# VH-VL binders against Collagen alpha-1(XVI) chain (COL16A1), part 4

Target 1, 182 residues: Collagen alpha-1(XVI) chain (COL16A1), of Homo sapiens (Human) (q07092r50to231)
Amino acid sequence: GFNLIHRLSLMKTSAIKKIRNPKGPLILRLGAAPVTQPTRRVFPRGLPEEFALVLTLLLKKHTHQKTWYLFQVTDANGYPQISLEVNSQERSLELRAQGQDGDFVSCIFPVPQLFDLRWHKLMLSVAGRVASVHVDCSSASSQPLGPRRPMRPVGHVFLGLDAEQGKPVSFDLQQVHIYCDP

## First folded at step 19 (VH-VL; from N105 with heavy chain N53Q)

Design N111
Fold by ESMFold2, look of step 19:
Structure N111 (fold): chain C 182 residues (1-182), chain A 119 residues (1-119), chain B 107 residues (1-107)
Amino acid sequence: as target 1 above (182 residues)
Amino acid sequence: QVQLVESGGGLVKPGGSLRLSCAASGFTFSNYWMHWIRQAPGKGLEWVSYIYQRGSYTYYADSVKGRFTISRDNAKSSLYLQMNSLRAEDTAVYYCARTYSGRYPFDYWGQGTLVTVSS
Amino acid sequence: DIQMTQSPSSLSASVGDRVTITCQASQDISNYLNWYQQKPGKAPKLLIYAASNLQTGVPSRFSGSGSGTDFTFTISGLQPEDIATYYCQQYDNRPYTFGGGTKVEIK
C-alpha cells in the first residue's frame, strides 16, 4: 500500500504542525499550506481498479458550510481525474471519477457522523462496479459506480482543497493510506 | 451531445416576475455546478448566479441578490431562475452554463432566452 | 470584485494575419483566466482555459499566455470563420467577471 503521509511529504512540510500525542498517534494539522505532489511521485502507475483509501481524521468547526476535496487527483491541465468531496452542509461524501464514456461517474455517501468534532476512521473502498464508505467500522454504505477510466499518472494529487476557492482546508490527520486490494 | 436549453423568457413590466428554466441532456446533471450568465443587448457578459450539485450552496451577483433565486431539480435535470422585482437593467439574454466546481471553465452553454423588462 | 480590462474593443485584420488581444485583471488571479469566442447570435464557446490550455476540438491557431494580471490571446493565422467577439473571464474568485469583449472583423 501507499502511505500518503510519506508520499505527500507531510512530515517534511514545515508549515504542517506536528502535534505529539502521548496517548495516541502523532497529529498532523493541515490547512496552513497546500498539500500536493505530482501524481508520478505518488502513484507512478496510477491507482489500480480496486483500492481502498483509509483516513483517520478530525473535521473542524470552520469547515462548516464548505465544499472541499478531501482527496483529488488531477490531470496535467488541472482537470479532475478522481475526487472525494466533502459537503459540509449536506454532511456527505461525493466520489466523482472520469468514466469510460467521457463523462464523470459518481456516487454519494451520507456521513453525518463525521461532523461531530471527534476523531473518525474513514474508509473508501472501490471494487469492481461498487464503491463503499465505512466510518469507524460501525457503519457502512455501498453505492453502484459506473465504469471508470484508469487513472493516468499525470497531474497532481491534493489533500484538503477547497472546491469553491482552491485554498488549503484545515483539518487534523493521524493516518492516510491507499491499499491496492480492498 | 451535451445540451442545455433555456426557456421562459419574455416581456415583463418593471416590478414583475419571471421564472427561467434550463433543460439539460447528454450528461449527468447532478455532477456539475450550474450557472446563469446574462448579456444585455449589444453588451458584454455578466455572471449572475451559481448553484452547487444538489442545491445546498448558492451565490449571487450583488446586482440581483435578494431579487433572484436559483434552484435545481436533479430528478428532472433542470435548472431554474426565479426573477422578482425586475428592472429595466435586467433586460438581457440569459444563458445557463455548467462547471465541474468553482475554479473551472464554463465548457458548455445553452443558446439563451431573452428577457425584456419595459413599461 | 475583480475587474477585467480587455483591449482593443475592436479590430480589423486580413486573413492570415496574427491577431493579439490583451486582458488585464485588477488583482492577481494566477492563471485562472478563460477565453471565449461568441459569434453573432450564438452563445459563447470556450476556447482556452487556465490562461493557456486549449479546449478539446479548438484549432491550434488559437493560443493564450500570461499569469498574474496580464494575459494575451493570439490567433496566429486569422481565418474567415474567426469573425466573432472574444471575451476573457476570470474565475479566481466570485463574482466571476468578464472583459468587455473584442470584436474581430475581416478586412
Scores: ipSAE 0.778, ipTM 0.904, lowest interface PAE 1.2, mean pLDDT 91
Fold by OpenDDE, look of step 19:
Structure N111 (fold): chain C 182 residues (1-182), chain A 119 residues (1-119), chain B 107 residues (1-107)
Amino acid sequence: as target 1 above (182 residues)
Amino acid sequence: QVQLVESGGGLVKPGGSLRLSCAASGFTFSNYWMHWIRQAPGKGLEWVSYIYQRGSYTYYADSVKGRFTISRDNAKSSLYLQMNSLRAEDTAVYYCARTYSGRYPFDYWGQGTLVTVSS
Amino acid sequence: DIQMTQSPSSLSASVGDRVTITCQASQDISNYLNWYQQKPGKAPKLLIYAASNLQTGVPSRFSGSGSGTDFTFTISGLQPEDIATYYCQQYDNRPYTFGGGTKVEIK
């Protein structure tokens, strides 16, 4: 798999605070600066059609009134190809991806357990026409997903982007990985 | 093909109320933010309001805040604008338009519906 | 609010002419600028997004450039069907704001 902490150069970003965790891995505090890199740098062969996105994160209280993109990939023109949106009001995740006809396909996952101000392990799996979300390996849900357009390899990858103004969103991160063909 | 059709416009007296509708077809309505944008006769364009794809969040221009309410029914692929306490300056053609989210273009617009506020 | 100053307010040119419209933002909006075409009695139509990207189906004679605060919209070879009012619009921040418009006519 790909370690996005390295691929997104998070450790080299001075605006991101690195907090030593006596109980575990290093904590990265995002939100002070945009987190983005060219897709070609993050995924030289493009984002795989089938993948698993794994994060260990802590959602902050101030985000509970916001909608934002935890993960997003755009095309060369800046138009979104795939987005994992956090709806704090409804306490859900929404996956949107470009469909074959140019429209978007989507599915929603209720995940109220992410909003308790504690650390959680989140896994999004996209395989064929099914998307699945696992939280802490204790809850899992699967939703159908319409046929998607193949991902274009040129564009940008984003973490923690506000849906309204495109500003960085504050949250804490321990790990972020992409695995191919779960 | 993507289509947006506004309706509900008409003549109303100052202080009156009116409800506009926008019927969407040709795309998955629930995957897009929806907006109202208005244009006074012979004037430019003014953004009025938007609503998130799931309806959880809304935002209004200061000129209509407290008087207008945007809502949507994804099951009916419909967008609404409840306009209360109407003023003469609210006279305009009202367009509905879609975006992916807040930092994306209005890629499709309806034909508009005329609202005239006059005594 | 971000103010968008568009110029000129109107222009008249001949068929085949190069037409240029400018738009200035009151603050840096990066490339978050759109250009729309509105023909008489019709709804606006998106022509350019993200300052320089041509919308699908739009003729190549239309183009846009710029970043930050200064933007330019160009019609290379004005056609009779291009008679319309053109608007710039920023989507960097809400409220979303439009330029005053440029009415393009043919001599």
Scores: ipSAE 0.907, ipTM 0.952, lowest interface PAE 0.5, mean pLDDT 95
Fold by OpenDDE, fold request of step 21:
Order: C-alpha cells, then sequence, then structure tokens
Structure N111 (fold): chain C 182 residues (1-182), chain A 119 residues (1-119), chain B 107 residues (1-107)
C-alpha cells in the first residue's frame, strides 16, 4: 500500500504541527497549509481503480466550513476525478467519481459516529460498482456506485480541502493509507 | 446531453413575488451545485445564489439576501428561486447554471427566463 | 468583493484577425478565472476555465492566459460566428463576479 503521510510529504511540511501522542502514534494537525501533491508523486502508476482508503482521524468542530473534501484527486486541468466529501451538517460522507459518460456517479454514507470529537478509524473501499465505509470496525455500510471512468494519472491529490473556498480544513490525523483492493 | 430549462418568469409589480424553476436533465442533478445568475437588460452578469448538491447550504448575493430563497428537489431534478419583495432593479433574465462545487466553472447554463418588475 | 475590470468594452475587427481581451482582478485570484461567450439572445457559454483550459468542444482558436490579477483572452483568427459579448468571471470566492463584458463585432 501507500502511506500518504509520506507521499504527501506531511512530515516535511513545517506548517503541519506534529504532536506527540503518549497513547499512540504521532498526531498530525492539519489545517495550517494546503495539503496537495502531484498525483505522479503520490501514485506513480495512478490511483488504482480499486482501492481502500484508510484513515485514523479526529474531526474537529468545524464552525466555518460547510462541506469539505477529506480526499480528492483531480485531473491535469484541476477538474475532480474522485472526491470523498464530508458534510458536517448531514454528518455524512459522499463519494463522487467521474462517470464514463462525463457525468459523476456518487453515493452517500451516513456516519454520525465520526462527529463526536474523538478518534476514529475510517475505511473507504471502492471496488467495481460498490463502495463501502467502515467506521471503527463496528459499523459498515455499502452503497452501489455507477460505472467510473478510468482515472488519469496526471493531476493532484488533496487532503482536507474546503469545497467552497478551497481553504485548508482543520482536523487531526494519525494514519492515512491507500491499499490496492484486488 | 446536459440541459437546463428555466421557467416562471413574468411581469410583477414592485413588492410582488415570483417563483422561478429550473428543470435539469441529461446529468445526475444531485451531484452538482446549482446557481442562479441574472442579467439586467443590456447589462452584464450578476451571480445571485447557489445551493449545495444536497441542499444543506445556501448562499446569496447581498443584493437579494433576505428576499430570495434558493431551493432544490433532487428527486425532480429541479432548482427553484423564490423571489419576494421584488424591486425594479431585480428586472433581469435569470439563468440557472451548474458547477461541481464552489471553485469550479459554470459549465452549463439554461436559456434563461425573463423577470420584469414594473409598476 | 472581488472587482473584475475588463477591457476593452467593445471592439471591431476583420475576419481572420487576432483579438485580445484583458481582465484584471482587484486581488489575487490565482487561476480561478473563466471566460464566457454570449451571443445575442442566448445564454453565456463557457469557453475557458481555470484561466487557460479550453472547455470541451470549444474551437482551438480560443485561448486564455494569466494568473494572479491579470488575464488575457485571445481569439486567433476571428470568425463571423464569433460575434458576441465575452465575459471574464472569477470563482476564487463568493460573490462570483463578472467583468463588464467585451462586445466583439466584425468590420
Amino acid sequence: as target 1 above (182 residues)
Amino acid sequence: QVQLVESGGGLVKPGGSLRLSCAASGFTFSNYWMHWIRQAPGKGLEWVSYIYQRGSYTYYADSVKGRFTISRDNAKSSLYLQMNSLRAEDTAVYYCARTYSGRYPFDYWGQGTLVTVSS
Amino acid sequence: DIQMTQSPSSLSASVGDRVTITCQASQDISNYLNWYQQKPGKAPKLLIYAASNLQTGVPSRFSGSGSGTDFTFTISGLQPEDIATYYCQQYDNRPYTFGGGTKVEIK
């Protein structure tokens, strides 16, 4: 798999505060600077068509953000290819991906348990025409997803991006990995 | 093919109300932000309002805030603009337009519907 | 609000000519600028997004450049069907503001 902490150069970003966690791994406090890298650097062979995104994160009380992208991959023109959007108001995640016809396919996952200001393990699995979300291995939901266009390897990867103003979003992170889902 | 069709325009008196509709087809309506943009006769373009893809959030230009209400029905692939307390300066062709989200272009527009506010 | 100053307000050129329109933002908007074409009695049509990306289906004679505060729209080889008003628009932040427009006519 891919360790996105390293691939996104989070440890090398001075604006990202590194907090020692006496009970576990290092905590990265995002929000002070944009987190983005060229897709070629993060995924040299491109984001796999089937993958699992695993995060250990703490969502903070977002008083200024409405919806934001926890994870997003754009094409060479900056247009989205795939987005995992957080809606704090609805307490849900929305996956949107570019469809084969140029439209977007999507599915929504209610995840109220992520919004309790505690640490959670979030896993998003995208395999074929099914997307699944697991939270803390205690709740799982699967949703159908329409046919997707193969992702182009050129573009940018984003982590924690406001959907309206494009500002960095504040949240804490311990783990972020992408695994191939054969 | 992406299509947006506005309706509901007409003549109203100052202080009156009008409800515009925009019917979307040819794309998954619920996956896009929708906007209203207006153009006074012989004038330029003015952004009016937008609504998020799931309708949870709405924003308005200062010129219409408190008077206009944007809403959507994703099941009907429809966008609406309730206009209250209309003023002469609200006279314009009203367009609905689509974006992926807040920092993306208006890639498709409707043909517009004319709203005339006059005594 | 971000002000968009577009120049010129109008121009007349011959078929085949190179046409240039400029747009200046009151603050840095990075590359969050669009160019639209509006023909008489029609809705605006997106031509260029992100300052320099050609929208799908748009002829290659249209182009855009610039970043920050200064932007340029170019028609390389004006055609009769290009008679229209062209608008720049920033989408860096709400409200999403437009330039005043440039009316392009054929001599």
Scores: ipSAE 0.916, ipTM 0.954, lowest interface PAE 0.5, mean pLDDT 95
Fold by ESMFold2, fold request of step 21:
Structure N111 (fold): chain C 182 residues (1-182), chain A 119 residues (1-119), chain B 107 residues (1-107)
Amino acid sequence: as target 1 above (182 residues)
Amino acid sequence: QVQLVESGGGLVKPGGSLRLSCAASGFTFSNYWMHWIRQAPGKGLEWVSYIYQRGSYTYYADSVKGRFTISRDNAKSSLYLQMNSLRAEDTAVYYCARTYSGRYPFDYWGQGTLVTVSS
Amino acid sequence: DIQMTQSPSSLSASVGDRVTITCQASQDISNYLNWYQQKPGKAPKLLIYAASNLQTGVPSRFSGSGSGTDFTFTISGLQPEDIATYYCQQYDNRPYTFGGGTKVEIK
């Protein structure tokens, strides 16, 4: 799997505070600087058709006032290839990905449990023509997803971008991974 | 092919109201932010308002805030602009346009509908 | 509000000429600048986004450059079908704002 903490150089970014507690895992506090790397560094051959994105994250009160990309990959011109967008008012996740027809394919997952100011494990799985979101060990939602264009290893990968103005978004992370076989 | 078609323009007295519509086809309407942009006759372009994919957030230019309301009906692939308390300065061709989200270009525009506000 | 100053307001040129239009933002907008063409009686059409990226299907004689506050749009060989008004537009922050336009005519 791809450890995005390492592939996005989060440990090497001085603006990101690292909170070490002897009783718990390392916490990365995001929001002070953009989190981005070239796609070719993070995913040299692109993402496979089937993958899982796993995060352990804490959405803060200030995070709850925005719509923003938890995860986004752009093309060389800065146009989106795939986006996972948090809508704080709807308390939802929206997946949009380039489709084979030239338009985006999309699905929406209600995730009100993420907005309780506590730590959660979030998993997005994309397999065949279905996308699924799991929150912790008990909450799951699945949606149909249209045929996707293969993601090309061009452009940039972003973590935590405001959807209106592209500024970094504050939230805390313990884990972010991509697995190539969901 | 992507199409945006505005309608509902016409002649209105100052203080009156109109409702504009924009019918979308050839793309998944709910994937996009939708905007209204206007152009006074013989003048330049002025952004008016936008609305998020499902209507969660809306924003307005100061010149229309409190008088205009943007809305959408994704089941009908339609965008609306309710215009109240109209002024002569609101006379313009009104265009609808789409973006992926913030910080993306207006890649498709409708042909516009003319609103004339005069006594 | 971010003000966009576009010049010239109009110009007249011959077929084959190189045409240059400038646009200046009142604050740093990075590369969040678009160029649109509006032919008489028609809706605007996107030509260039992110200061320099040519939109699909737009002829290569159109180009853009710049970053920060100063931007340039160029037609490298003016054609009769390029008679139009051209607008720059910033999309760094709302309200999104347009330049005053440049009317391009063939002499």
Scores: ipSAE 0.797, ipTM 0.911, lowest interface PAE 1.1, mean pLDDT 91

## First folded at step 20 (VH-VL; from N111 with light chain R94L)

Design N121
Fold by OpenDDE, look of step 20:
Structure N121 (fold): chain C 182 residues (1-182), chain A 119 residues (1-119), chain B 107 residues (1-107)
Amino acid sequence: as target 1 above (182 residues)
Amino acid sequence: QVQLVESGGGLVKPGGSLRLSCAASGFTFSNYWMHWIRQAPGKGLEWVSYIYQRGSYTYYADSVKGRFTISRDNAKSSLYLQMNSLRAEDTAVYYCARTYSGRYPFDYWGQGTLVTVSS
Amino acid sequence: DIQMTQSPSSLSASVGDRVTITCQASQDISNYLNWYQQKPGKAPKLLIYAASNLQTGVPSRFSGSGSGTDFTFTISGLQPEDIATYYCQQYDNLPYTFGGGTKVEIK
C-alpha cells in the first residue's frame, strides 16, 4: 500500500504539528495548512480502481465547518474524481465519484461513532460496485456504488479540505494508507 | 441531457409571496448543490441562495435573508424558493443552477422564470 | 463581501477582432473565478472556470487568465455569434458575487 503521510509530505510540512504519543504512533495535527499534492506524486499511475483507504483519526468539534472532504482526488482541471465527504451535522460520510456517464455516483454511510472526540480507525473500501465503511473494525456498512469512470492520474490529492471555502480542516491523524487490495 | 426548468414566476404585489420551482432532469439531482440566481431587468446577475444536496444547510444573500427560503425535494428532483415579503427590488428573472459543491462553478442553468413585484 | 469590478461595461468590435475583458476582485480569490456568456433572453452559459479552464464544448477562441485579484477574459477572433453580455464571478467565498457584465457588440 501507500503511506499517505509520506506521499502527502505531512512530516515535511512545518505547519503541521507533530505530537509525541507515548501510547502509540506520532500524532499529526492538521488544519494549519492545506494538505495537497499532485496526484502524479502520490499515485504515479493514478488511484487504483479498487482500493481501501485506512485512517486513524480524531475528528474535532467543528463550529463553522459542516461539510468537508476527508479525502479527495481531483483531475487536472480541479474537478473531483473521487471524494470522501464528511457531514458533521448528520454525522455521516459520503463517497462521491465520477460516473461513467459523466454524472456522479455516491454512497452515504452513517458514522456517528466517529464524532465522539475520540480516536477511531476508519476504513473505506471501494471494490467494484460496492463501497464499504468500517469503523474500529467493529462497525461495518456496505452500499452499492454505481459504475465509476476510470481515475485519471493527473490532478491533485487533498486531505482535510473544507467543501465550501476550501480551507484546511482541523483534525488529528495518526495514520493514513491506501491499499490496492481492498 | 442535463435540464433545469424553472416555474412559478408571475406578478405579485409588494408584501406578497410567491413560490418558485425548478425541475431537474438528466442527472442525479441529489448529488449536487442547488442555487438560485436572479437578474433584474437590464441588470447583472445576483446570487441569491444555495442548498446542500441533502438540504441540511442553506445560505442566503443578505438581500433576501429572512424573507426567502430555499428547499429541495430530492425524490422529485425539485428545487424551490419560497419568497415572502416581496419587494419591488426583488423583480427579476430567477434562475436555478447547480454546482458539485460550494466551491465549484455553475455549470448548468435553467431558462429562468420572471418575478415581477409591482403595485 | 467580495466585490468584482468588471471592465469595460460595453464594447464594440469587428468580426475577427481580439476582445479583452477584465475583472478585478476586491481581495485575493486565487483562481476561483468563472466567466459566463449570456445572450439576450437566455440563461448564462459557463465558458471558463477556475480562471483559465475552458468548459467542455466551448470554442477555443475563448480563454481566461489571471490569479489573485486580476483576471482577463479573451475572445481571439470575435464571431457574430459571440454577441452577448459576459460576466465574471468569484466562487472563493460566500456570498458568490458577479461582475457588472460586459456587453459585447459587433460593429
Scores: ipSAE 0.017, ipTM 0.617, lowest interface PAE 6.7, mean pLDDT 91
Fold by ESMFold2, look of step 20:
Structure N121 (fold): chain C 182 residues (1-182), chain A 119 residues (1-119), chain B 107 residues (1-107)
Amino acid sequence: as target 1 above (182 residues)
Amino acid sequence: QVQLVESGGGLVKPGGSLRLSCAASGFTFSNYWMHWIRQAPGKGLEWVSYIYQRGSYTYYADSVKGRFTISRDNAKSSLYLQMNSLRAEDTAVYYCARTYSGRYPFDYWGQGTLVTVSS
Amino acid sequence: DIQMTQSPSSLSASVGDRVTITCQASQDISNYLNWYQQKPGKAPKLLIYAASNLQTGVPSRFSGSGSGTDFTFTISGLQPEDIATYYCQQYDNLPYTFGGGTKVEIK
């Protein structure tokens, strides 16, 4: 798959604090700088209809209190192709993607466990007409998803973007990958 | 085809109340932030308020905060504006409009409904 | 609040003329600026977003440019149906704010 720590140049971004700990994995502290790269550089061969997004992350107390995009891909004009939105008040994830009929298709996953101030492994799997979210192998939710337009390799990929103001969102990462064979 | 249709405008005395509605069709209403924007007769445009897809977040212009309440009913694909303690300066055509979220353009607007506040 | 200063407040031009309208923000808004057209008795219609992106279905004679605080809107060949008031609008920060408008007339 695609290691997004590499593809988003997170190790090369000096404003992103790297916490090196011999007793645990490397931690990347996001929020000080925008995390974005052109889609063609992150996914040079495109992103198939079926994929999995996997993160090991920590949502902190001061992580944005409104909504923000954990992951978003835009088109060349900055309009969204696919978004995974965190709502801290509802303790949910919302997936919105361009549909084949011209409007967005969407589904919502309750994920209250992500907001307990502990490390979690989150997996979003998108396969045809179903999207699924798994947290720590101990809970799973599947939702129907309408037919999607293929994600085009245009625009930009974002990680941690405030939905109201477009500012970088503070949270910690150990892992972020995309797998094209979920 | 995306449509937004406002209703509920009319003549009201200062200090009175009025409730505006906006009926949405032709798109998945619950995917979008909804907004009210107003325009006093012969004047420019003033943004009034927004409401998040599921209603949990709202924001108001200072000129209406505490007097106006935005709400939505996603089961009816409808947006509302409860206007209390109306003033002459609230006289305007009120438009509803949609955005994907913050920092996106108002790509579709309703026709507007006229509110007149006069003694 | 971000103040938007739009100039001129009105202008008169002939069919086929190039028309320019300017908009200045009181602080840096990057490219978060839209242009709308409003014909008498009608709602505003989005023409340009993100300073320079043409909305779907809008004729190519309309264009926009700029970033930061200074923005321009251009009609490259004015047509009779372009008689309207044009508004800029920043969407960088809440509350969203509009310029005062520019009424465009045919002479």
Scores: ipSAE 0.793, ipTM 0.910, lowest interface PAE 1.1, mean pLDDT 91

